# VH-VL binders against f1miw6: the designs that were tried, part 10

Target 1, 251 residues: f1miw6
Amino acid sequence: MPHFAKPLLRNIITRNLFNSIKKKQCLQYLQTLRTLQYDGFTTVYFGETDIPESLVTGEDFSDGYYMPTPTWCVVHAGGSQGWVPWKYRMFLRDELCIKQEDNLFFEFCDVVKKAYGKCAIVVKERRRQDATRPKEGKETEAQAHVPSVVNLTSVTCCPEVAKSYGHKLLTLPSPYNYLNPLDSAWSSLKWFIINNRKEFCLQSVDGVYSYQYILFSDLISKGIERINLSKWRTITTKVRRWENYYLGKLS
Below, E stands for the ipSAE of ESMFold2; O stands for the ipSAE of ESMFold2 at other seeds; V2 stands for 0.75 times the mean of E and O plus 0.25 times the DockQ between their complexes.

## First folded at step 1 (VH-VL)

Design x5 (framework fv_traxivitug)
Fold by ESMFold2-Fast, scan of step 1:
Structure x5 (fold): chain C 251 residues (1-251), chain A 123 residues (1-123), chain B 107 residues (1-107)
Amino acid sequence: as target 1 above (251 residues)
Amino acid sequence: QVQLVESGGTLVQPGGSLRLSCAASGFTFSTYWMTWVRQAPGKGLEWVANIKQDGSETYYVDSVRGRFTISRDNAKNSLFLQMNSLRPEDTAVYFCARVTEYEDSGYIYFDYWGQGTLVTVSS
Amino acid sequence: QSVLTQPPSVSVAPGKTARITCGGDNIGTKSVHWYQQKPGQAPILVVYDDSDRPSGIPERFSGSNSGNTATLTISRVEAGDEADYYCQVWDSSSYHVFGGGTKVTVL
């Protein structure tokens, strides 16, 4: 018998998959998804993953010095048809991207409509925003930089925008990671990065940061290409088997 | 280059305690889950314990639960296994290994292993 | 207890193909990983997520996983492939589960 991806401690309330609310959410998600598939909707999984620059460079912060590295967010989508024919996006986690997110999701909905027709777009439950950063504040004359920044941890996927293109937006409950094929795709990408990464030239002339971005972007693109149609079909077949397991267990 | 070096293995009396260490280098230690895996003489591999990147989650095989404690010091790039109430059946080579689990991944495996350190529990 | 079944040994002639099976109930719904261990040495990862290879592992190593059986296939076997091979899966009740291991002998 298959088991959940993450260990469950029954004495930990927030990790208890026997919670009736989470079981009901999962069952409703699966039933809705099956109904949409029956009605001719193409299933597309839309999501993101975090890639710290330290994962690319392999830096060691030992000797009592800990320096957090910038984290890049890679946004893409895929399913049994492979990666969607949409250019993946990459941005720094610490950037305010509200306007770009609106434009990105509109573009995405248009692209998949043209490629597949009506789609069931599956996204994971939204992550909590960075609680250590103030959402608002005022600059003081003693500060060297702006005191308030908003961190965006996810591309905003608006149900109304999806509907305007004939799509349906579904949210996958967080404890059921095996139901998201993107998690497998992201793992393959990160392993490709680790095995094929290149050190950035830290001793190059000051201000040549665009070269580091090009090198980083090229590595990501090659990693994404390695997750071909055959791999996606294998991944989505496993997801289908997990869906059947949960439908049987949760009913 | 990724390296994991275990230390602390020795001969211990039944009921005794021992602390194993694993020194990591060549990667950003704080971004990976870590594990201990053991192998009794002439036997197969047995997973012992896992620890999350920040130490907030730990998991154990049933036979060591309550007796062993996995911990880490990210400032020192070190992983530890505190073993209490040792039994002859705990005799094994203990390997430190890097785990591939991420927040957005449900699949986990061990990509780099240390050479192991031998723990013998005998009178 | 172990939920993964491997044959204790497999014998293969040089240049031929060795197949090592890992049996488990509905193992095709799980991701299977394979490790090679030579005597007195640490295990090394040779196949992960059913069929992917780490950098430095020759293309002669491949994997598959369907139904109740996962298979590690070593084509054009060389003397240096002689080792113990272990399969491994993730299980929420037992966490990491290893197979009992298969000793591959090259004749």
Scores: ipSAE 0.000, ipTM 0.462, lowest interface PAE 13.3, mean pLDDT 77

Design x6 (framework fv_traxivitug)
Fold by ESMFold2-Fast, scan of step 1:
Structure x6 (fold): chain C 251 residues (1-251), chain A 121 residues (1-121), chain B 107 residues (1-107)
Amino acid sequence: as target 1 above (251 residues)
Amino acid sequence: QVQLVESGGTLVQPGGSLRLSCAASGFSFSSYWMTWVRQAPGKGLEWVANIKQDGSEKYYVDSVRGRFTISRDNAKNSLFLQMNSLRPEDTAVYFCAKDYPDYGSESFDYWGQGTLVTVSS
Amino acid sequence: QSVLTQPPSVSVAPGKTARITCGGDNIGSYSVHWYQQKPGQAPILVVYDDSDRPSGIPERFSGSNSGNTATLTISRVEAGDEADYYCQVWDSSSDHVFGGGTKVTVL
């Protein structure tokens, strides 16, 4: 008798969907998002990603040299319409208290209102360590963590400010990573950096490698541009299929 | 150039223990998740375990959970797999692989040559 | 048992197109990655995120993923493409799943 392979993907997802606290959060999020979409709100995913300088320089540790590298925070937003027509921001992590702009979220809300009208602005809930994978062992309802960070670390996203422009601010629950198309965009950006970084690394006449801000910002910009409207539509279509799957299982 | 070199594979009796090592060079080791993948003789690839950049999160396939422990030493650019209570079905070539640099990324862009572990009496 | 279904073998003539399928329930909602492995060698990533190629991989390698089937397509096949090919996915539970592998033979 032949043995037939069964799809475990469905079983793995079904198992994860029945963690009671996160299941309720996910269902509430999806129902609220769908209601807003049916009411004419444009969905925009607003987020940030960290790019360590070592990702750009490709520092070689084979000679035993080791040094911690600074990390840059890139802030942008997108959805099924592509990247929002807003200039992405980039901050050095250890200088965020100096680089933060108090009215940045006001500017963002104004830009997307002019581009799309009323928007459902989705931000990811954040834990201290920004973990998107579950920790070792199955978490029970009694062991589930309550999020301590709801907004981006680089930008204060105020619900009242969003409302003043006609928007609604939503928090995407962890660990439903496939419900956030922006994470896929960030992965694409980091792959672009890894594959193209040599063009932006300068080697001194003495054999010392360096990189420069102008070349670094150009590399980031090109990586962002690589994620075109067609790629965004593919990513958001996959997210939509995941949303429909979760809604069917949780409701 | 990215290089991953595994070592430690040998013949071990059932119930025995073994520690595998992976030496990394040519990239910022501390900036990436790292993964172990195995392949039994004549069989396909099977993911075994992965570890976050700072070692704070570790994940295992069900069949090795509680028996295997993944760890890393970022100062020495080294990845380890401590294997306890070894079974004949753990016989495989064990590959060290570089995972993507963000949370939960899923492709393995560079692999070592592998080290053979044989569990037999 | 493999959760991703691949045909065990595919035979193709030089210069023709090989298609390797990876079947899974709702696989179109996952990002699929493809690896090439030659005998006695480590796997090499040839396609990631359904359709993107790493630096150094020829453009005759391409991928697609929709519904319940992902496909790796190798156009203008060469003798050097003879190898085992594996598909791979990850989901929100942190499990990585490989297909059973397909042996591509070039005649």
Scores: ipSAE 0.053, ipTM 0.591, lowest interface PAE 6.3, mean pLDDT 78

Design x7 (framework fv_traxivitug)
Fold by ESMFold2-Fast, scan of step 1:
Structure x7 (fold): chain C 251 residues (1-251), chain A 124 residues (1-124), chain B 107 residues (1-107)
Amino acid sequence: as target 1 above (251 residues)
Amino acid sequence: QVQLVESGGTLVQPGGSLRLSCAASGFTFSSYWMTWVRQAPGKGLEWVANIKQDGSDKYYVDSVRGRFTISRDNAKNSLFLQMNSLRPEDTAVYFCARELGYDSFDSYYGMDVWGQGTLVTVSS
Amino acid sequence: QSVLTQPPSVSVAPGKTARITCGGDNIGSKSVHWYQQKPGQAPILVVYDDTDRPSGIPERFSGSNSGNTATLTISRVEAGDEADYYCQVWDTSSDQVFGGGTKVTVL
């Protein structure tokens, strides 16, 4: 097993250069966000998280044995005002064929416009479906300015759609995850699931719990509701402190 | 049952090196941030380092930065702490701990599951 | 330079309420976690994210966090609650910070 080879050295150099680009993107993102906030835009973080069924049933893979498990995608948005007054969505992922056959983002933009007026909608960097791109296209996508965001496995967020409602769409660069309060909310949801799943399961066999969709959706709803306005204010205040830290370090 | 077991603690001369290991069982190890926390004899808890699920992000307390390296092997459900240039003030029980949350890219740096600890003594 | 200030000890009679404070600049904007440690044992999480309890922790344990002070409250204290208690926060200047610990003695 080679420790250093020409391809490995090239990858290290490329990664270091890419990190420098990411720092510039982070600074630009923060400056743009602050300008929009000063112009009266309400900041809303829009995103998704994956809930594997193994998280609900309690199966562990510590022995190194993996089984295919259906994965649910939960889509929601929030900010310093709490969760947006929009019903979260939940979809079953299919690794073979995921299609965006709805206009969820249009509905979302309309809802937040009615609730908050003009918004700065923050989304994470996502991989684009492009067969000519490397397998790790997500790192490359951050360097390209794309007029529209297309992702086979995620809700399509179109900047032109956001603009038609008076909004601005911003992309939060990876790896600055501390700048996304929604990741903290998702972590809290998953932690709630782990600690409360047995109260929503029908039976336990060898530590694995059985569940039904009705009980599962109720578990998800209660986990989301537990992240109340006070929690969101705490989370967004924490993010604000990280923003100030990065602005000071990257400026 | 969810369990973390530390090993590798021993007596080391100042300036020496030591590697600690933590074996995880009973949960999906690859879905959690992992942390090392230490406690000097008769003193309080001190965070040492943490590591993201995929090993891409690592953070260290200032006093160990450049001397300690945290790493993980998700295929073996194992966490490691490589300690170099050890000082007498590094003497402590070292705990392996699982961070709050699951499959999150953002850690809020709390710990819900702890190992029993392994004692490292740095003395001549 | 961020330091979390806890009283070194708190004494409480059985059945009464113990309150352990954790002081820090603007701590109310941070998530505070609380740990219980008995002699010779690993810490256990008793309150996380300011107010929430893990499954298996008695409802007698509760938390609050506002301004410059977070508080762990133990109501109807039992002899088995004798332990050292630590607060902990995430801090951008030092990543993670533990308080100095408070020894709770049940008289």
Scores: ipSAE 0.005, ipTM 0.501, lowest interface PAE 10.8, mean pLDDT 77

Design x8 (framework fv_traxivitug)
Fold by ESMFold2-Fast, scan of step 1:
Structure x8 (fold): chain C 251 residues (1-251), chain A 123 residues (1-123), chain B 107 residues (1-107)
Amino acid sequence: as target 1 above (251 residues)
Amino acid sequence: QVQLVESGGTLVQPGGSLRLSCAASGFTFSSYAMTWVRQAPGKGLEWVANIKQDGSEKYYVDSVRGRFTISRDNAKNSLFLQMNSLRPEDTAVYFCARGQYEWDLPTYYFDYWGQGTLVTVSS
Amino acid sequence: QSVLTQPPSVSVAPGKTARITCGGDNIGDKSVHWYQQKPGQAPILVVYDDSDRPSGIPERFSGSNSGNTATLTISRVEAGDEADYYCQVWDSSSDHVFGGGTKVTVL
């Protein structure tokens, strides 16, 4: 490829249109969120993070010969009140296709309703990973019951379910991930794992892909516990400053 | 390893012109915004100019606007500062620094700095 | 244009805590970054986005930012921490602004 290339005019126009759309989506998201907060909704950020076993073991697979290590998906939620009083979930990524807990989001909505009342539940925008092609025919009657929005790969978040509990489900548009305090909480969890993994004991003889689930889950639980109310308040204050910046810049 | 190496600083008469260069290595230059910061002898740091990753946006401190031009050549991993109509008060060590600036990033900080190049403006 | 006010100097005994303040109108609504500069050397980023540390910076360095004052805190101060420290913010109307700098002396 040439060292210096100018983009075609069509590519420039397409990029500018995409940026304009995302700016409008971000402004609408922020305005909706602030309106809900004014109306007494408690903001709760619901999401997931991936923890590869290599993060726990410290193994280096940079030579490309070894297969990727198994990855665990951790699902939790939090906000200015700290972690939601809901037991976080943890799944092996390869098992997510086999075992689906359809009632998980229902349980979550019920728990936060009882803890906080009506909530604005914020999830990250993700590209849908459905099996259908972009220009597919009509939905079947069975498929009409499938939630229109799949915000997490591990949990189906249905706006209608949230609404039935008095909640509002909001999707934070990409690339504005700085507006999600949960990403900072996940970074703190991973930092805790990295700094405490030296004490983690592998039980398998060959040690790379095998470990005891109980020891792993204990490490994760301790990491989550270290992200206390004080840390959450610091994180959400930082997010509030980013929100104010974007509201000023985009309006 | 990230390295930034400034060059071009010298003695220049008032009203003269000078071009500073900064050679970057150890990272993908085209992925980072770049900045010039100066420091007069015995004084503090003063931001001078910044340039976005693709060169599309350029910003200047008021005192140099219209006199200085920041530019970059991503193919050559190089940053430049063209300084025209130099004044004695432009005398300073000029630092090249790597930053993160895009319209969608609400923060801009300088994580790596060069050693600086001294510009002296006097008769 | 925005102005950031730092005390010109701070003296601290080894092993004690140094606090360097950076004053600015509504600075708590902005991201504050901190740089360390030793004589004859380039500045080094020690804290960014109010409280985050780059890799390689000791955890003794921490930051906070609220209201009209941001603070860089250096706990368990060592002789090697003796330097000039600068705060910095970005503002859409004034671009990048540095504080006047604080000379930290370890006595």
Scores: ipSAE 0.000, ipTM 0.429, lowest interface PAE 11.4, mean pLDDT 78

Design x9 (framework fv_traxivitug)
Fold by ESMFold2-Fast, scan of step 1:
Structure x9 (fold): chain C 251 residues (1-251), chain A 120 residues (1-120), chain B 107 residues (1-107)
Amino acid sequence: as target 1 above (251 residues)
Amino acid sequence: QVQLVESGGTLVQPGGSLRLSCAASGFTFSYYWMTWVRQAPGKGLEWVANIKPDGSEKYYVDSVRGRFTISRDNAKNSLFLQMNSLRPEDTAVYFCARDEGSYYTEFDYWGQGTLVTVSS
Amino acid sequence: QSVLTQPPSVSVAPGKTARITCGGDNIGSKSVHWYQQKPGQAPILVVYDDSDRPSGIPERFSGSNSGNTATLTISRVEAGDEADYYCQVYDSSSDHVFGGGTKVTVL
């Protein structure tokens, strides 16, 4: 066999080990979630999505062209009961540095406790952990664990805060997209924006360009509202079927 | 723009083998589930096989399970369908399609198809 | 096990409304997608997730889904809408399932 086959084989072995760790994390996640559900916890999925200005204006930079554009971060949560009765948040991404200290998670935990009682709050695992590739000889099953503190770009989610309200915070492994109903909700929102967007004029505000906020906010609100209780029930039914599939497949 | 171009369709005798290819462009191929859908002459659409972005999960319609193998090469932006033990009832136009990857499970872009004829 | 039933054909006059049904047990609990296929061409997605339209699809196309019936509605039908239309759902026991297709003739 050619000498150059050896580097490819090592990369494949490393990826297989990484995949094995992720399968174990997925099984542990599903078993923990199911136990909490049987113990009376209401499942709510909490997350964020980025909406770049180019998606709203119709400009496309995917063909290798580069231009810095403002990006909006939308934060919401939902589940089988529909969207949580909490006003979604929307942030200009460049402004997140000045909004790092926020009490949003405390408010969120209080709102869902009043609406649903004790909740299993599911957040996607951190992007930086997803981006960190396993190093040869460094990865073991004993090192496979969920972070003790979860920090979305927009909101700091703290397990201790969730627990103080009677909630449990869970992290969902990122490779299992069909287990996250929010991915479907975000996809639907982005498709709604593409199909219903208006041409927005950029406005200068203290040296920073932004969309006409009222029109943009209205577009986002309508897109979120389109994902009604019926659609959420459809989405969560599909999630339940994928959960059953993975529980069987992963043993 | 998203484009999918199938190739490899030809006349094959029953019991023969054939490999179909699909060349993708205009999107990050490695991010999407990919699908093969077929259509027999004068008939409707039938889903054949689906593959996860990283290639770790593959699903097949019962009639082709064990005979067909779906695979992908993310470095080459290519999707493949290896067809073994071909039967006359496998005669169809085979379409490559992109699965958006959401719980909605829709096929948002399709190739033009490649015709496979299984006959003596 | 999902089985999707579509009428084999629908005839409609220009400017009128065409309605194409997709019947399935408890289909209202599933997301239904609709595809248009013209002779010799690949299918194109015209409605997804029951009622959403992809970019570039005219507002004349709309969808609904409740109970045991999903419906694709084409308002103010044009000659260019003449095609075969397929509904599709995901089912955990059958994966992706297509309806048998409906030939829409504009006369």
Scores: ipSAE 0.000, ipTM 0.429, lowest interface PAE 14.8, mean pLDDT 77

## First folded at step 2 (VH-VL)

Design bi5 (framework fv_bermekimab; at its last look DockQ between E and O 0.45; V2 from the best seeds 0.00; counts 0 for: pae O 15.9 > 2)
Fold by ESMFold2 at other seeds, look of step 2:
Structure bi5 (fold): chain C 251 residues (1-251), chain A 124 residues (1-124), chain B 107 residues (1-107)
Amino acid sequence: as target 1 above (251 residues)
Amino acid sequence: QVQLVESGGGVVQPGRSLRLSCTASGFTFSDYYVHWVRQAPGKGLEWVAEIDPSGGSTNYAESVKGRFTISRDNSKNILFLQMDSLRLEDTAVYYCARDTYEYDSGTYYGMDVWGQGTLVTFSS
Amino acid sequence: DIQMTQSPSSVSASVGDRVTITCRASQGISSYLAWYQQKPGKAPKLLIYAASSLQSGVPSRFSGSGSGSDFTLTISSLQPEDFATYYCQQYYSYPLTFGGGTKVEHK
């Protein structure tokens, strides 16, 4: 605590209250997840990742240059049983995000019901820059600040749709994203892309755009396949040990 | 026959390095988490390190962090422990141990297979 | 770190005695606890996992109980081969930790 910083001391107090709210949200999430698991719900992590085209092509514009690059959004799900047997989706992001596939989450809920029975479907809390931020220091407002639906940038996840299939939709608080095994799967996919992208690049063939898309989708498919059941079990086991750690530490 | 066999222990000088090996047989080594656990003479058991089936995720006890490196070669069914900057406090029998996991529950069924250990000691 | 405290540190017993060993965690660990037996010069042997589940091949005279932070290993009728040191171990969170051990000695 510096002597010269009354505004700094106030900022420290405000930051501590915000962290306390997020810690309570994480504890509530973990307690709910454990209750559902004890009740026989299969845990499934549903989410998305962005893959900029520059990651695939290897093109890099050093800091200080602006170039709009297409960004692909991959939507998939997985857990201790591996990838859900559901066709993942790819969406091309653009300047205007007006298209949503309203039935996508519905189809997903049907597939996981048939594959696993009742599921605890976990999605990440949406980014704060995309949502109204609660006032600092209001614990009751933070506890009650849960939107009626959880919107990914490409998919609307409605709790009532999940409930209609016997599932439960859970939101993982944003500061604790490392408790999401799907993030580890996405990192593995991106690593695969970086190391294998040159093998999928054709540059001398006419109709360049269509061939680039075909190679890109094949690269993504191969990368997803490389994250097999054994790797999923490893990732989810590590996450569970960390969940247990935080249950003890945040109680 | 499910088996783990440690090797590479011996007498070293403080501050030097040593590499332990653990050879697995009789099971699909690449499907399992494996650990190093040590026991100082006349003392209890101390968990040292853990590595996942693929070798991509590792965890360490704080007392060895930054000095020890756990790794594995799944093509040869071998677990390794590279021990650098050895201290007198590292004197122990080092065991490798397999744990079992059930994927959906995250249930750890204990370290069900252990090697017989390899001794690391120091000379003046 | 979760400290695991075993008591007693040693016990003198005769063949046929009921032996009870206690393990206490410094915080709640649900049922994420294992028990190991170790004889001099040998590797540890898993007896019990998940606080109360008997490992395959372990005699039924061994039993485990408890949940939360207090756990017990019981040997209902001590046999000559049961003289050994017993360790509890939590796997609730990192780092994995063992108790200090309980030596069961011939009286």
Scores: ipSAE 0.000, ipTM 0.454, lowest interface PAE 15.9, mean pLDDT 78
Fold by ESMFold2, look of step 2:
Structure bi5 (fold): chain C 251 residues (1-251), chain A 124 residues (1-124), chain B 107 residues (1-107)
Amino acid sequence: as target 1 above (251 residues)
Amino acid sequence: QVQLVESGGGVVQPGRSLRLSCTASGFTFSDYYVHWVRQAPGKGLEWVAEIDPSGGSTNYAESVKGRFTISRDNSKNILFLQMDSLRLEDTAVYYCARDTYEYDSGTYYGMDVWGQGTLVTFSS
Amino acid sequence: DIQMTQSPSSVSASVGDRVTITCRASQGISSYLAWYQQKPGKAPKLLIYAASSLQSGVPSRFSGSGSGSDFTLTISSLQPEDFATYYCQQYYSYPLTFGGGTKVEHK
């Protein structure tokens, strides 16, 4: 992994050990997750990452083009079972994301129900909604006191949709993003892109957007493929060790 | 044959640096967490450091944090321990060990393969 | 940090004896505990993982039990090759920690 990822994670861990409100939210999340796991729910982490086009092309366009390049959003899910057998999605990150009101989350819930049965679906809290968190002492259950809808940038995750499939939707508190194994998977994908983009960028003919999209999609697909079941189990094992640490320290 | 072989130990002066290597064979090295564990002469085992399969995440014992750096080269199946600012307290046999994880429970099966160790000592 | 306390520090025993070694964690660690055997001049050898699961190739006279904070390694009928030092190790949380060891010696 690039060196910039490790210092940031270590700083976040150090900071969050002393935030009493966020410690309580983390403990509540972990206790709920363990209860669901004991009750036979399969844990699935659902989330997204941003991939700026400059990461793929190697900063091709800043020389003479003053408009910013687009950023792509990749939506996928995984856990100790590997990537969910669900076709990941790519969205162009626009000023407005209309896709938030589509049936994507319905489709996801149906696929994981068929693949794994009842699931504990974990999504990380969007940071812009984090600063308006209700008073901690009034909330006893994350699902019960979270707003009716949990928004990702590109996807709206409704607790009632999850419930209708027998799932439970959980929100990971924002400061504890390192307890989300998807973040490690996303870092591995971005590392793969950086180290393999040269071959995928050598053939760009007069700005043919569909050709660039094919190269970008192929690079992403190969990067996803490289994060196999063994890698997923390694990632989730590390997360489990940190979860156990915080269950002991915070309770 | 699944095997780990350490090298690079020796006699060093305090405050100097030393680099240990551990060569893996007979298994897919890039699938495993690997560790350094040390044992001072006549003493018990002490965990030193851990690195994940990709090399992207590391963890250290407090006694070595900021002085030791664990790294890996998956293309060559080699684990490294860079030891800077060495102290007399670092005198030990250094073992590399792989651990095994279980996906159903989210736990690992312990350190199931160990090298035979390499000795680090000091002279004044 | 989770401290692992082994008892006793040494055991004098004869071939055929039942030997019991205990390990106590300073906090609950569920079943995230391993046992290792080490002979002089050799690397440690994994015996038990997950508190009670026997590693492949380890004789059935070795058994582990316990959960939470109190754990036991039992050798049901000591053999000549079992004279060694035994370590417990928690892998519940960082940092990973070992017990102080228990030396099993010939009476």
Scores: ipSAE 0.000, ipTM 0.459, lowest interface PAE 14.9, mean pLDDT 78
ESMFold2 (binder alone), look of step 2: mean pLDDT 92; pTM 0.943

